# VHH binders against q01730: the designs that were tried, part 5

Target 1, 276 residues: q01730
Amino acid sequence: SKSLKKLVEESREKNQPEVDMSDRGISSMLDVNGLFSLAHITQLVLSHNKLTTVPPNVAELKNLEVLNFFNNQIEELPTQISSLQKLKHLNLGMNRLNTLPRGFGSSRLLEVLELTYNNLNEHSLPGNFFYLTTLRALYLSDNDFEILPPDIGKLTKLQILSLRDNDLISLPKEIGELTQLKELHIQGNRLTVLPPELGNLDLTGQKQVFKAENNPWVTPIADQFQLGVSHVFEYIRSETYKYLYGRHMQANPEPPKKNNDKSKKISRKPLAAKNK

## First folded at step 1 (VHH)

Design c16 (framework vhh_8cml_1)
Fold by ESMFold2-Fast, scan of step 1:
Structure c16 (fold): chain B 276 residues (1-276), chain A 127 residues (1-127)
Amino acid sequence: as target 1 above (276 residues)
Amino acid sequence: EVQLVESGGGLVQPGGSLRLSCAASGFTLDYYAMGWFRQAPGQEREFVALISSSGGSTDYSDSAKGRFTISRDNAKNTVYLQMNSLKPEDTGVYFCAAEYGSYFDRYGLSKDEYDYWGQGTQVTVSS
């Protein structure tokens, strides 16, 4: 394996815009001598390390466009992460986040945000989260969401929304405002009905993806899924479905039981250094 | 622990079929492009097939096109390679590989761009 000192020196000496520090056993970015002096870098990959925190010093890497923390043990982010003015891609998948920092929605250019396999729920999102109006892809799969906030409709540039394997009991009607959406992944939730406003979207074309299996759909919807996605969208646009949906909402049925046992999820297990 | 485990290899006669599986554990495939590569004795690993993170795009080597089909099942965290009309030239160790990439990120066809590799499964095509 390459030493971290050599990687830092090579990046500086050869003016390399991309630094790959993946799978180097890094427990603290502060221990990587000279890392924060690399003002020229546009990409930093720190995936598959042992980071539990991200220091505020990350903001010193002002030219970063891509920052990858996939598969670490990160429990929280510094508010300074939002100071990365050029950041377009932020990958925080396979971590231990249960909250996002205050002001997180202040990122001005963020296009891809990956938060798959963390411990996030609707209460984890800061008040300004939906100010991230430049987002084109948002990945929230394998988290603990029971509701998707209605402000999701403000992210009108979204082309990909991944919500697989959460505990969602409903989708807000504002999902229908995401007119650029090409991919919607909602498999493995607690959904029984779809909002009729989803019918405003065309997710049935050759270039679109709609994945909704492993939900406790009411029989009328389940029957349409058996016929195909195009039948589902035709159905939810119908007056028949709007009537069914209205009755379902008025009845306010008890939500289905949670399907996912998350007690064995790696992100919920104690870290090796923490004992009783 | 993050790992990819291949299965489904074996000995088969020319013209036969095999279905390879690649099971991912310790991570989800949501934002990984998945590739199949093979390595014949004394040769470098060569590209065979690729499927994008969304499943919306697939690509194949010239030797695989028309005979092999790559697919993925994200609910099972597994990628497949259906191999038909197998030839002796298809003999080798088959590896699955995962490259980090979202729908908007380009995924690579080069073996050097993949983040994770399996241990491989042997495919032998002979009489």
Scores: ipSAE 0.000, ipTM 0.248, lowest interface PAE 11.8, mean pLDDT 84

Design c17 (framework vhh_8cml_1)
Fold by ESMFold2-Fast, scan of step 1:
Structure c17 (fold): chain B 276 residues (1-276), chain A 126 residues (1-126)
Amino acid sequence: as target 1 above (276 residues)
Amino acid sequence: EVQLVESGGGLVQPGGSLRLSCAASGRTFSSYAMGWFRQAPGQEREFVALISGSGGSTDYSDSAKGRFTISRDNAKNTVYLQMNSLKPEDTGVYFCAAKYWSDTYYLRSPDEYGYWGQGTQVTVSS
């Protein structure tokens, strides 16, 4: 289109490092003539378009530090996304991803990964996903996780972890290894108990955030939440809680029923264009 | 680049409610985290509430928890602050602010926000 051609030409001619192509009705990056010749750009915003795929050609944009695909219809990523060695911020929120590509964890500098409102579960993560040890913020809310892999503990620089509105039945004890964590969002899951190792974290300070509502907490934990987050953390650090937690785990209770009806999620609906 | 306009402020009695709105110009609204900040007479600007670009994540100051609710409508480029059980200490000028979501992590600092509205006065008094 004329407006997209102008954006590409202006970026090239004026050596502009940031290109905003949001809300332009773009269905394919390959239709944007000259886009992949913009090797100088450090930021590309393609949010609110109609992209269903990301071509391997994205790797030609070698200087990208920020890549924003928020609110598209992307169903898969090319393995070449990991070739963006300067990438610090990747936003893939509100898409249709059910898997992440092989080698995705090979990004050396990634600090923010936004994957909220996709169709991801624990089987969606490639074997090297937790090699993203430079991550400071990981957003996985509104997905289909039933378990958070224990390797989450390898992401020791994490300051924000958002797992809201999944189907989590448990948190791994390795979450206690995230000693830099300032925000943990676990609302809207199927959690009944917290691992005692979560007590190793200080999420009760004025600058910290701990959100855990809308979970089927066992009564002892639910009672502490009514008193406040500080009481929850004092409780899970106690020998009393560790004993009760051990007994609860040995009883091997049936997981609670799934509470989230995800059939109405826009990302779950078939695309008319894809059926032609 | 982004311009913000607040509305909904006014005079209300203790225990009352107000709903603040902030209208944003621009097509990249959902790429911005939105925050509400307030400034009481003679004090520095303080954090009240924030909401992520998708609306999926929210945060509140201790004084706002349980009383205030932040929400957004990305189709209308608007963020809202529903304030219930208002107290005299809630009196101040309320500002909405925007920051590019993927650029930083600490959304409670006003220094992180690049775009600010003019503010709307909230007075809680008999």
Scores: ipSAE 0.006, ipTM 0.270, lowest interface PAE 10.0, mean pLDDT 85

Design c18 (framework vhh_8cml_1)
Fold by ESMFold2-Fast, scan of step 1:
Structure c18 (fold): chain B 276 residues (1-276), chain A 126 residues (1-126)
Amino acid sequence: as target 1 above (276 residues)
Amino acid sequence: EVQLVESGGGLVQPGGSLRLSCAASGRTFSSYAMGWFRQAPGQEREFVALISWSGGSTDYSDSAKGRFTISRDNAKNTVYLQMNSLKPEDTGVYFCAADQYRFGLSYDSSGEYDYWGQGTQVTVSS
């Protein structure tokens, strides 16, 4: 019911730290008169709009701690996004990103990064991505990852890692370095085996979550899943499993076929031009 | 540290309304994002709605948009889900959840919250 003009004016006049501009048919942040003068705001919600780009001017909002772009049509981010030095939560879920900008890992305070339902793969991540060592939650579900880079192990504060519905053929042994991990979601991939180093983590408690269904697991692993998560972790810690894993890796088996037909995914369809 | 207790569930006719409440104990409620999830018999838990710690941002599943409204009262340590135009497909156990890190949930939000309530049953039946 409030116009965009009123939202900007009220935030300025009443020194309001949070601005909600969700579902307003916004196609360009540059069209929101006075938006970038709101240097005092700590939260900006632009979810459910029609944004295809984020202008470098976003860096003028230097006090942002929360920036929400959920469900837009964003294809790329400006390098200046990393100038938001107070940013703790960045939501870019349900967009059209196929890459992240150079220097993205320079966000010193980032704790939550939402990238679910984009067009990202392992080559989309910039060289400094794993410098985001303050991350506590990383969501990469519904993307195109075939490999999770080994540098994931550098994100030692990570408590939640979501990789659901990708095309992962393997997990790196460095996943075992994520000793604070409470939740690992790896369902809907092309995984046949688990690295034994995953056994260094305790994901079997009532406060922990481990989801791994809808993968083409080899029979020995599939059998343990039917008995329960605690049996899976006991098994992968065993010398028997380490031997089977070593043999499996040395055989270098052909990866399972891709089962996910992503040609119908909305993020891959041509964009219709829309003005406001 | 946060404990959650849901209430307000019950039996309602198709097209009816229900208001669910989630009361949180603990002095940290106002620093947590709050969500509602539901689980029907034989199905996995699915996301319904989310509200940020301040109440300044909300998000909804496609099935909830236009019918459900999430709100909170930080002074009373309570989050609400107003459900209108209920359908038989809305039947399930509704869970309240708290998460320190979620100001705006994406599509993938199921099962990733820090604290959960025990649930309240909602049945939509003629």
Scores: ipSAE 0.012, ipTM 0.276, lowest interface PAE 9.0, mean pLDDT 84

Design d01 (framework vhh_7d4b_2)
Fold by ESMFold2-Fast, scan of step 1:
Structure d01 (fold): chain B 276 residues (1-276), chain A 125 residues (1-125)
Amino acid sequence: as target 1 above (276 residues)
Amino acid sequence: QVQLVESGGGVVQPGRSLRLSCAASGFTFSSYAMGWYRQAPGKQRELVASISGSGGSTNYADSVKGRFTISRDNSKNTMYLQMNSLKPEDTAVYYCARDTYWYDSRSGYYEFDYWGQGTQVTVSS
C-alpha cells in the first residue's frame, strides 16, 4: 500500500536500521515491494499482521538482530531462518506453529526466543534445539508440552524459562543446572511433584520469580505452597522430601488426567489492526 | 515479589464507561510491556489491549477498537484501561498482565507471565 511503500523508501533513503510494519494488514511479506532489498536493517517488526508463512527470502536481511512476528497466523518457518547469523531476538508468539524447522538450533547468537501461544510439543523441537546455548530467555507458555527434555540443562545462560499452561507431567532433574535462572513459570500444568534438584536454585529472592499455581500438587507440596514459596524450597532441599520423592518415582504413579478446560488457556485470536 | 492489583470493575448499564487500573510492584515497570486480558465464563482468556513499556505502541482486539483506550503512567507504576460504550458482551473478568520480555519493552513482544487476580466487569440491562 502507499504507506508501506513510503516506509520502505524512507528506511532506504535515511538509512534507518529499524523498520516497524506492525498492524498493517500484511498477509504476505512478498507483497511488500522492496522489503528484501533492505539489507542494512537490524530490526524488523511485523507483529499484529495476517502472515501465514515466512518466505526463505527473509535470509536476505542478513543484518537482522531483532525479528518480530508476534500475533500472526504463521504455520511454518523456512529452514533459511537459521541463516540469520546476527539474530539475537526472535518473536514468534501467538502464531500457529506445530513444528520448528530442521537445523533451527544452528542460530549461534540467539538470546531471546518467544514461542508462546503456538501448537508446539516436545516432538516439535528439532534434534539440535538445545544447541541454542546463548539463550537468556525461552518462552514456551500456552503450548502442548507434556515433557521438558533433559537437554534443557545445557542452556546454562537462561535467566527466564516460561512453561505456563502446558500439559507438563514432570520437570527433569537437569533444571537444577540452570544456575543463572531468575524466573521460572510453571503454572497451569499437570505437575504433582518437583525434582529435588530444583532446590539447587534460589528462586525465592525479591529479584527472583517462581510461579507454580494451578498444578495438582501432592498434599505435602501443596501444604508448603500455602505457607509460601520459601517454605517450598526449604522442603524440597530436605532429606525428608528426597526420600518421599524417591518413593514416589519408584511407585511410577499414573499421571493426572489431562485437563481440557478451555477456560484456562489464552485465546490465539489475532489482535485488530490499528488505523484511523 | 511481583504483584499486579486490578481495580475499577463493577456493574454498569450498557453505554456506560469504566476505568480499570493496574498497580504494579516488585519489578522495573517501564522495562515491560503490559496488557489487559478478559475471560467470560466457559471461554478462553483473550487479549483486549496491549501497551509497550514506553507507552509509544498500543494494540487492540477488533471487538473493542475505538471504544477502549489503554495507557500507562510509569512514574506511578500503573496501567489503565478506559472502557467506553460498554456492551453486554464486554462482561468478563479483566486481568492485568506483564510481558515476559524484561529487556525489550515493545508491545509486539509479549507472553504474559504475571497476572493479577482479576476484576469483574458486568454490563447488564
Scores: ipSAE 0.000, ipTM 0.279, lowest interface PAE 12.5, mean pLDDT 84

Design d02 (framework vhh_7d4b_2)
Fold by ESMFold2-Fast, scan of step 1:
Structure d02 (fold): chain B 276 residues (1-276), chain A 124 residues (1-124)
Amino acid sequence: as target 1 above (276 residues)
Amino acid sequence: QVQLVESGGGVVQPGRSLRLSCAASGRTFSDYAMGWYRQAPGKQRELVASISSSGGSTNYADSVKGRFTISRDNSKNTMYLQMNSLKPEDTAVYYCAAEKYVEYDLRPYSYDYWGQGTQVTVSS
């Protein structure tokens, strides 16, 4: 394979829009000579490296549409990440993020944001996070969220919302505003009830996915899950459920204890056969 | 986060045994299917053995079947490869890998996680 220097030189000389620097033992982007002079590139893959930081210089790559930092050791992002005005896909999965920088919601074209397997919670999100109204897919699985902010309802173009394996005690009623949602993954949380407003969504069709296993559902809801997803949605739309939900909220019950062993019932493919 | 660290590699004579260990730090070790890959000089990286998240299902490459055994201890966040009757052709860098599958996503990238590798040399 080509050295990092040759990858940079070839991208510049041949005007190549995509640069793949995955699995190259990179500890700092600043060590890659000439990287930030590649203003023409639209895709940069830095997955499976040893990055602990992202320098402000990333903003010099003004034409980036896809930026992939999957599986690094990144603890913080520079505020300048939001100046990438053409960015459509940002992958920060499997890093060490505890917080997102101020102004992060200023990315005007972002469609896919991958934040799975970090150390994020509701206090990690900056005030303008829900200004990312162009998002079609938001992946927040394997984080530490106990509450999903009500402003989630502002992301009306969302088609995929993944909140699997967090510590969510409730979903906000504003989840019912996500009328384009095709997939909702809420498995492995501390949920006992669903807001009736979720019934405004149709997640029971052939093209829709609703995954909610491994939650401490109250018996009436658990019983409907045994019958199937369509029964769950029919139930939460009913006057009977609205009454039950109102009484549950009025009683203000103690949240279930955190589950340190979040067992999952998800499809697991062998490493040899991931995408058949 | 999942960080994978291999250990147990070394130089051995033909017919000897080695046990490789892969220690996973971070969350949800028990949620990942795991495997061992190897890359010999001048050859492509190949799957050696894989094990399901629970440990209830295993798979082996034909070249190692009957000689190698994969196992895991979810309580210790560790996966093992017991290599018996080692041959010179087993000489390679051995990589620990973890795979997490989501039923649907729009990302252009896989959810594969890799260790740094450990050298195994079988030589007289």
Scores: ipSAE 0.000, ipTM 0.187, lowest interface PAE 12.3, mean pLDDT 83

Design d03 (framework vhh_7d4b_2)
Fold by ESMFold2-Fast, scan of step 1:
Structure d03 (fold): chain B 276 residues (1-276), chain A 124 residues (1-124)
Amino acid sequence: as target 1 above (276 residues)
Amino acid sequence: QVQLVESGGGVVQPGRSLRLSCAASGFTFDDYAMGWYRQAPGKQRELVASISWSGGSTNYADSVKGRFTISRDNSKNTMYLQMNSLKPEDTAVYYCAKRYDYVWGSYRYTFDYWGQGTQVTVSS
């Protein structure tokens, strides 16, 4: 294996655009001598390290298209992360984020955003988050969302939306505007009904994925799931379902109980996450 | 405890086929995307193929498109890589990988866990 010093020097001397520093025990990017002088790089992988912060100096790497922080201990992002104008792929999965910085949605070239296994909820998203209209994949699984904001419908290029293992009590009707969706993962939430507008999407094909298990679905919907995904979509498109959905919403039923036991989420995570 | 065990590697002549298997245990297999990485001597580890939790979506590195096919059998907790038209350039140690969520793009990133790997050698 190469030392960090050799990786930095080799990238500079050979003008190599991609730097992989994964699994190197790095606790601070500031300790990687010369890292921020590598203005030419387009890809930086820092996954499986011990980072607790991302310094504002990350903005000096202005040619970055891919930035990977998967499986660190990051609690906050600097506002300067939004200054990376060429960034297309940002992986922040398995960190400790409670909020995203102001102006985060200013990165209008982002195609893939990975935020799985953080401590995010709907109040964590900055006002311009849904300005990220170039997103093709958004991963928000294993967070603390109780609602998905209606502005999700502005992300019309989305092909993958993962919301698994949150505390969602409902999906907004605007989810039906995501006509390019190929994968929707909503399992492990507190959902009782689906908006009829979801029926505008075709998630029943051979290459499409729709996962919705482990939700407290009302009996009519649960019965359709037992028959198969195609039956669910035929049902929610029907006038019968639209009527029943309207009555259900008018009745304003008490949401199902939230499971606040954080330890139960860990059983679906890498064991290493318990010690991070 | 997550465990991934690769098998099916070996030595073959160019143009032949091999099928790799990955037996998974210690986690709910059908909740996770899976993938295959490989690492040739003196080169970086690269993602070869990935498959969503259901098997409904697959992605391949440009170097193997049209030759390799990834698949999974959730009832058996097993993932496969069918490798056809093998070339000397495919010589590498192949690693089974577990991924918490499914992401494929132009970037290389690490899956959560890897197996110990299985050697594939394509030589005359």
Scores: ipSAE 0.000, ipTM 0.145, lowest interface PAE 14.7, mean pLDDT 83

Design d04 (framework vhh_7d4b_2)
Fold by ESMFold2-Fast, scan of step 1:
Structure d04 (fold): chain B 276 residues (1-276), chain A 124 residues (1-124)
Amino acid sequence: as target 1 above (276 residues)
Amino acid sequence: QVQLVESGGGVVQPGRSLRLSCAASGFTFSSYAMGWYRQAPGKQRELVASISGSGGSTNYADSVKGRFTISRDNSKNTMYLQMNSLKPEDTAVYYCATDRLYGSSWYEDYFDYWGQGTQVTVSS
């Protein structure tokens, strides 16, 4: 109900730490007069706008703990995004990112990173990405990952890992190092087998979530899923499974074909207003 | 454990109304922003409407503004989509989902959850 000018002025005058600029037709943060003078703010919500870039000026908002860009058209991030020393939650879901900037893993307090509905793959992640060891939740669903890098095991504080609707052909054994994991979402990939090291985790409890449907699982694994998640974990911990897994990996089978029907995936572009 | 169950879809004639419901369980519903998405045959899934955890903020696709209204009742763990003046181009499977609008929860169990969908067909 308030103009963008009024929101900026009220935040400054009343020392308001949270600013919500969602769904305001904003195409550039640089067009929001006085935005970058709000060094006191701890939360900025810019979801459901028309942003195609994030200017390096975002680093002037040095007290930000929450930065929300959900559902924009952002194609790239400035390296200065990593200069936000207090940032705990970064939401970049439903954008057009195909890469993350160099030094992205330099954020020291980041706890929640939302990258769902972008155009990311394993080559999109900078070399220091897995230095984000404070992460508790990482959302990479609806992207183009074929491989999850083994350095994922360094994120030992992860409680939630979402990899739904990618093109994953395998999970690294280092997934078993995520001992605090409460939720693993791997549905809608090209997975045929699970690493036995996943058996180091117990995702079968009342407070845990394990979702793995819509994968081309080999028959022995598919049969266990029909009996229930507890049977899957009992099976992958067994010596029988470890032997079968070793044989499967040595055979180096051709990966299942990619699903080329993109109409079943969530759009990676913000909903475009049809102005006619 | 986490479930989102849609209901209220059906076949209606142009100009009629439908009310979709999404019943949520297994998580703290009021801590999550929620949204309605739709997917027509041969097209990509698109966001129709979203609502903040408190219900204080709503957003709509331009194609449905003025015709659709999103709401929620946190005491019933239910979200609604009131669809008025339905058009043939509204024909789609409608999905209930958690929406990360406002970066709204520091809650550790926050997830990206989807319902199974409910079919809405608008035809003469």
Scores: ipSAE 0.005, ipTM 0.206, lowest interface PAE 9.9, mean pLDDT 84

Design d05 (framework vhh_7d4b_2)
Fold by ESMFold2-Fast, scan of step 1:
Structure d05 (fold): chain B 276 residues (1-276), chain A 124 residues (1-124)
Amino acid sequence: as target 1 above (276 residues)
Amino acid sequence: QVQLVESGGGVVQPGRSLRLSCAASGFTFSDYYMGWYRQAPGKQRELVASISSSGSTINYADSVKGRFTISRDNSKNTMYLQMNSLKPEDTAVYYCAAVRYDFWSGYSDRYDYWGQGTQVTVSS
């Protein structure tokens, strides 16, 4: 296979816009001689490497539209990541992120953001996160979210929202503002009820996906799931459900027990809880 | 009607080989990123291998790298997984999956279509 040096030289000499450096044992982008001189590239794939950081120098790649860091060991992103003004697709799935940098929501053209299998929660999101109003797909599965902020409703172009295997106790009513949504994945959370405003969405069609299994649903909702997704949506639009939901909210019930299973987390070491 | 049909599973001794096939119908196979996933009892479904729509980009899980080979034949709407040097820890149900974004090494919630799975048992 081509060396990293040859990949860099070939991209420069032939003005090739796409560079694939996946599965090359790369521990630091700074070790790839000449990488940051490739200002012409529009796509950089660094998936399946051993990266622990992303250097500020990534901002020198001003023409990037696609940046793929899937399955690395990245713990932090530089604030300069938001300087990539043409970035449309950012894949950071299967990393070790605990926070997103200040100003992250300043990415003006971002359409797809993959953050599945990190260590993120609602406190990880910077104040301007929901200024990413160009997002069409947001993947936050296998993180530690207990709440989805109401500002999610600002992402009105969103077509895919994946929140599988978090610790969500509720969905905000603003979820009903996502009128372009075609896929909602909320399996494996701590949800007991759905906001009636979710009924404003059409998630029951042949091209739509609604997945909500493995939640501690109250019996009336669980019964509708047994009949099918179309029955769930018919039910939550009903006056009967709005009444039940109002009573549930008035009672202000204590959230269900948090899932203590950490097997979903990506870890290169034995789990600390296992040996305590 | 969209279908992904797995075949080729079975019971084998350690060190033997199996070849899995995934036959696709009801969608434009050549436009889809394809992957093999596996799930052992009590474990989460994990990506084993993935292949881009053209076949030019291939990825493997560390546990199978050097032993398994993924391939596809777009003219036959079929994806394959050649499994060599099988180990007891490879025992799982193997699933075929398809997604439209061929540069993505996806997880289960990213795939548009799933097969029903085929059992592979490696026992001594």
Scores: ipSAE 0.013, ipTM 0.300, lowest interface PAE 8.4, mean pLDDT 85

Design d06 (framework vhh_7d4b_2)
Fold by ESMFold2-Fast, scan of step 1:
Formats: C-alpha cells, sequence, structure tokens
Structure d06 (fold): chain B 276 residues (1-276), chain A 125 residues (1-125)
C-alpha cells in the first residue's frame, strides 16, 4: 500500500489521470496535501473513508469525470460541486445526506448519479434537480421518499431508475415519459396501484428489469404479479385497469402504514471504518 | 479477474458452530468493505454481516447478533464468518460479497459488485 503523499506525487509526476484514495482513514480532503493541485485528474476515488464534508475546493479539480465518495459519513455537499463541468459519474451512496445543495441540477454532463442509502426525501431535492437531463442512471434506493416528483418525466434519457426501499405511496404518471427506461426498481415501498401510463413503457423484454416486490398491491394487481411481469403490463394497459385506477384515485384511500422497522436493517446504515 | 471463493459450509445439528471462509483474489483486498449474504429457499437475500476494509467496523443483522462474528485477515486476502449457536432458520446458501465502486449497478447487487458462488449451510436434526 502507498502513502497518500506518494499517490499525489505519482499522479503529478507521471501525469496519471486516476487517483484511488479508498479506505485510507481520511477524515478531511483538506488534510491530503497537494490533492487540489491535481487539476489534470479525471477520476478520484475516496470511497470507504471517514469524510463528513466535501470542501468547496473540490471544484479546483476541474477535469474530474468520475468522483466516488461511496461509503463515507458525508452530511452535506458544497454548492461548488455543480462547478465540475466535465463530471459524468458521481457516487454518493452510503452517506448521511439529508439535502442536496442549491443549484445541484446545473451539472450539464452528469450521466450516473448514485444516492442510494442516504437520508433523502422529496424535500431534499433542489428546485433545479430535474434539469439533470443527461442522466442515464439515477439510484435513490434506501432513502425516505414518500413521493417521486412529476418532473422525473423530464429525465428522458434515463435507462435505470432505482427507488427500492423508500416509503413511496404513489408513482407519478410522468414515469410513462421515460421511454428509454430499461430497469425500474420499486420494491419495498407503500405502493398499492401503478399509474396506467407506466404501460407506455416496455419493461418485459429479455434485457429489461422490473422489480416491484414487497408492496401492499391491491388484489387485482397482486394477482397479475403472480402470473408474471408481462401480465402486469398487459393489465395496466387495459380499460379494466384504467377504470379500477380511476375509482381508486377518486376514493382517495388512506396510505398504508410505514414500515417502522426499516431503520433497524443493516442496509439502512452506512458501512464506514470506525475506531472500535 | 476478481474472484471470491467461499468454503466451510456443511450440515450441522442445532446448537453447533461453523466457520465460513471467503478467499479473495484479483483486487487490493484491504481497500474494500466485504459482506456475507444468505438466501434461504423462497426468501429474499439477507445481508448477515459486513466489515470495513481495515476491519475496524462491523455490522450485523439483528437475527444473528451475539451468535455470528465477521472478521478478516488482510495478509491472507480472506474474510471469515464464525457462526455459533446455529438454528434451523440459519439454513441458507451463504455468499461472500465485495462492496464495490463499479457503475454497473442494479438492485440485485447494488452495494456489492462481486459475489462468490455460495456455500450451503444446513442446520437440521
Amino acid sequence: as target 1 above (276 residues)
Amino acid sequence: QVQLVESGGGVVQPGRSLRLSCAASGFTFSSYAMGWYRQAPGKQRELVASISGSGGSTNYADSVKGRFTISRDNSKNTMYLQMNSLKPEDTAVYYCARLGYSYGWDERSYYFDYWGQGTQVTVSS
């Protein structure tokens, strides 16, 4: 294993575009001497450290295309994160985020955004979040969403949408606008019905994935799931289902109760190196 | 190539112990958090235990707390699961997994980008 000083020096001396600083017990990026002078790097991996914040200085790494903070203790991001003009992949999975900074949706090239296993809900998303129209994959699993904002339909290049293990009571009809979608993961929510507009998508092919287990589906939908995903999609496209959906919405039923045991599961807590 | 190979599974009576091993190759072992998953027939895959790259932090499912201990030996590129006081409900295939950095993410393996083939643990009288 190499010291952090050697990693910085080697990257600078050999003009190496990728720097891996994973699992080094780093508590602050500001403590890594010379890190922000590496303006040439295109990839920085800081996963499995002890970071609680990301300093504004991260914007000095202007050539970053991949930035990986997986499995830290990050509670907030600086507004300057949006200044990374070349950023394509941002991994913030397994952190402690309860909000995203103002202007976050200003990233013009972002293709993959990993936010699984944080403390985010619909109020955590800044007003311009759905301006991230270049996204191909959005991972929001293991968070606290009760609704998915209708503006999700603006992310028309999205191929993967992961919403597993939230508290979703409904999906917006605008999900049917995601015509490039190949994978939709909605397991472990509080969903009782699907919007008929989901039927505009074909998630039944050999290369497609649709996962919806562990939801309190109304009996007609639950029955179709027993027959298979193809039957679910045929059903929600039907006039019979559209009638059922309309009646269900008109009745405005009380949402199912939250799973109060979710926070006790290992998957709900960040995996970080600890002084124990 | 990344490889994870489990061993140590078997058939035991209730109350007995087993130790599972996971031999890792093809990557810098100490740089990755690792975990043990299990899956019983007809049930969802459950994360049983996880350990940080340094070994300084461990987490356990409530169903195994006080009975199972996860550990690792970074000099041997090996992770272990010591399973004490085994119960019939512990019967499952146990999988070694690496907590990864890759962007080939899906919900079936989101937190863990590589999995072993699994080792069967059967607890029966």
Scores: ipSAE 0.000, ipTM 0.210, lowest interface PAE 11.6, mean pLDDT 84

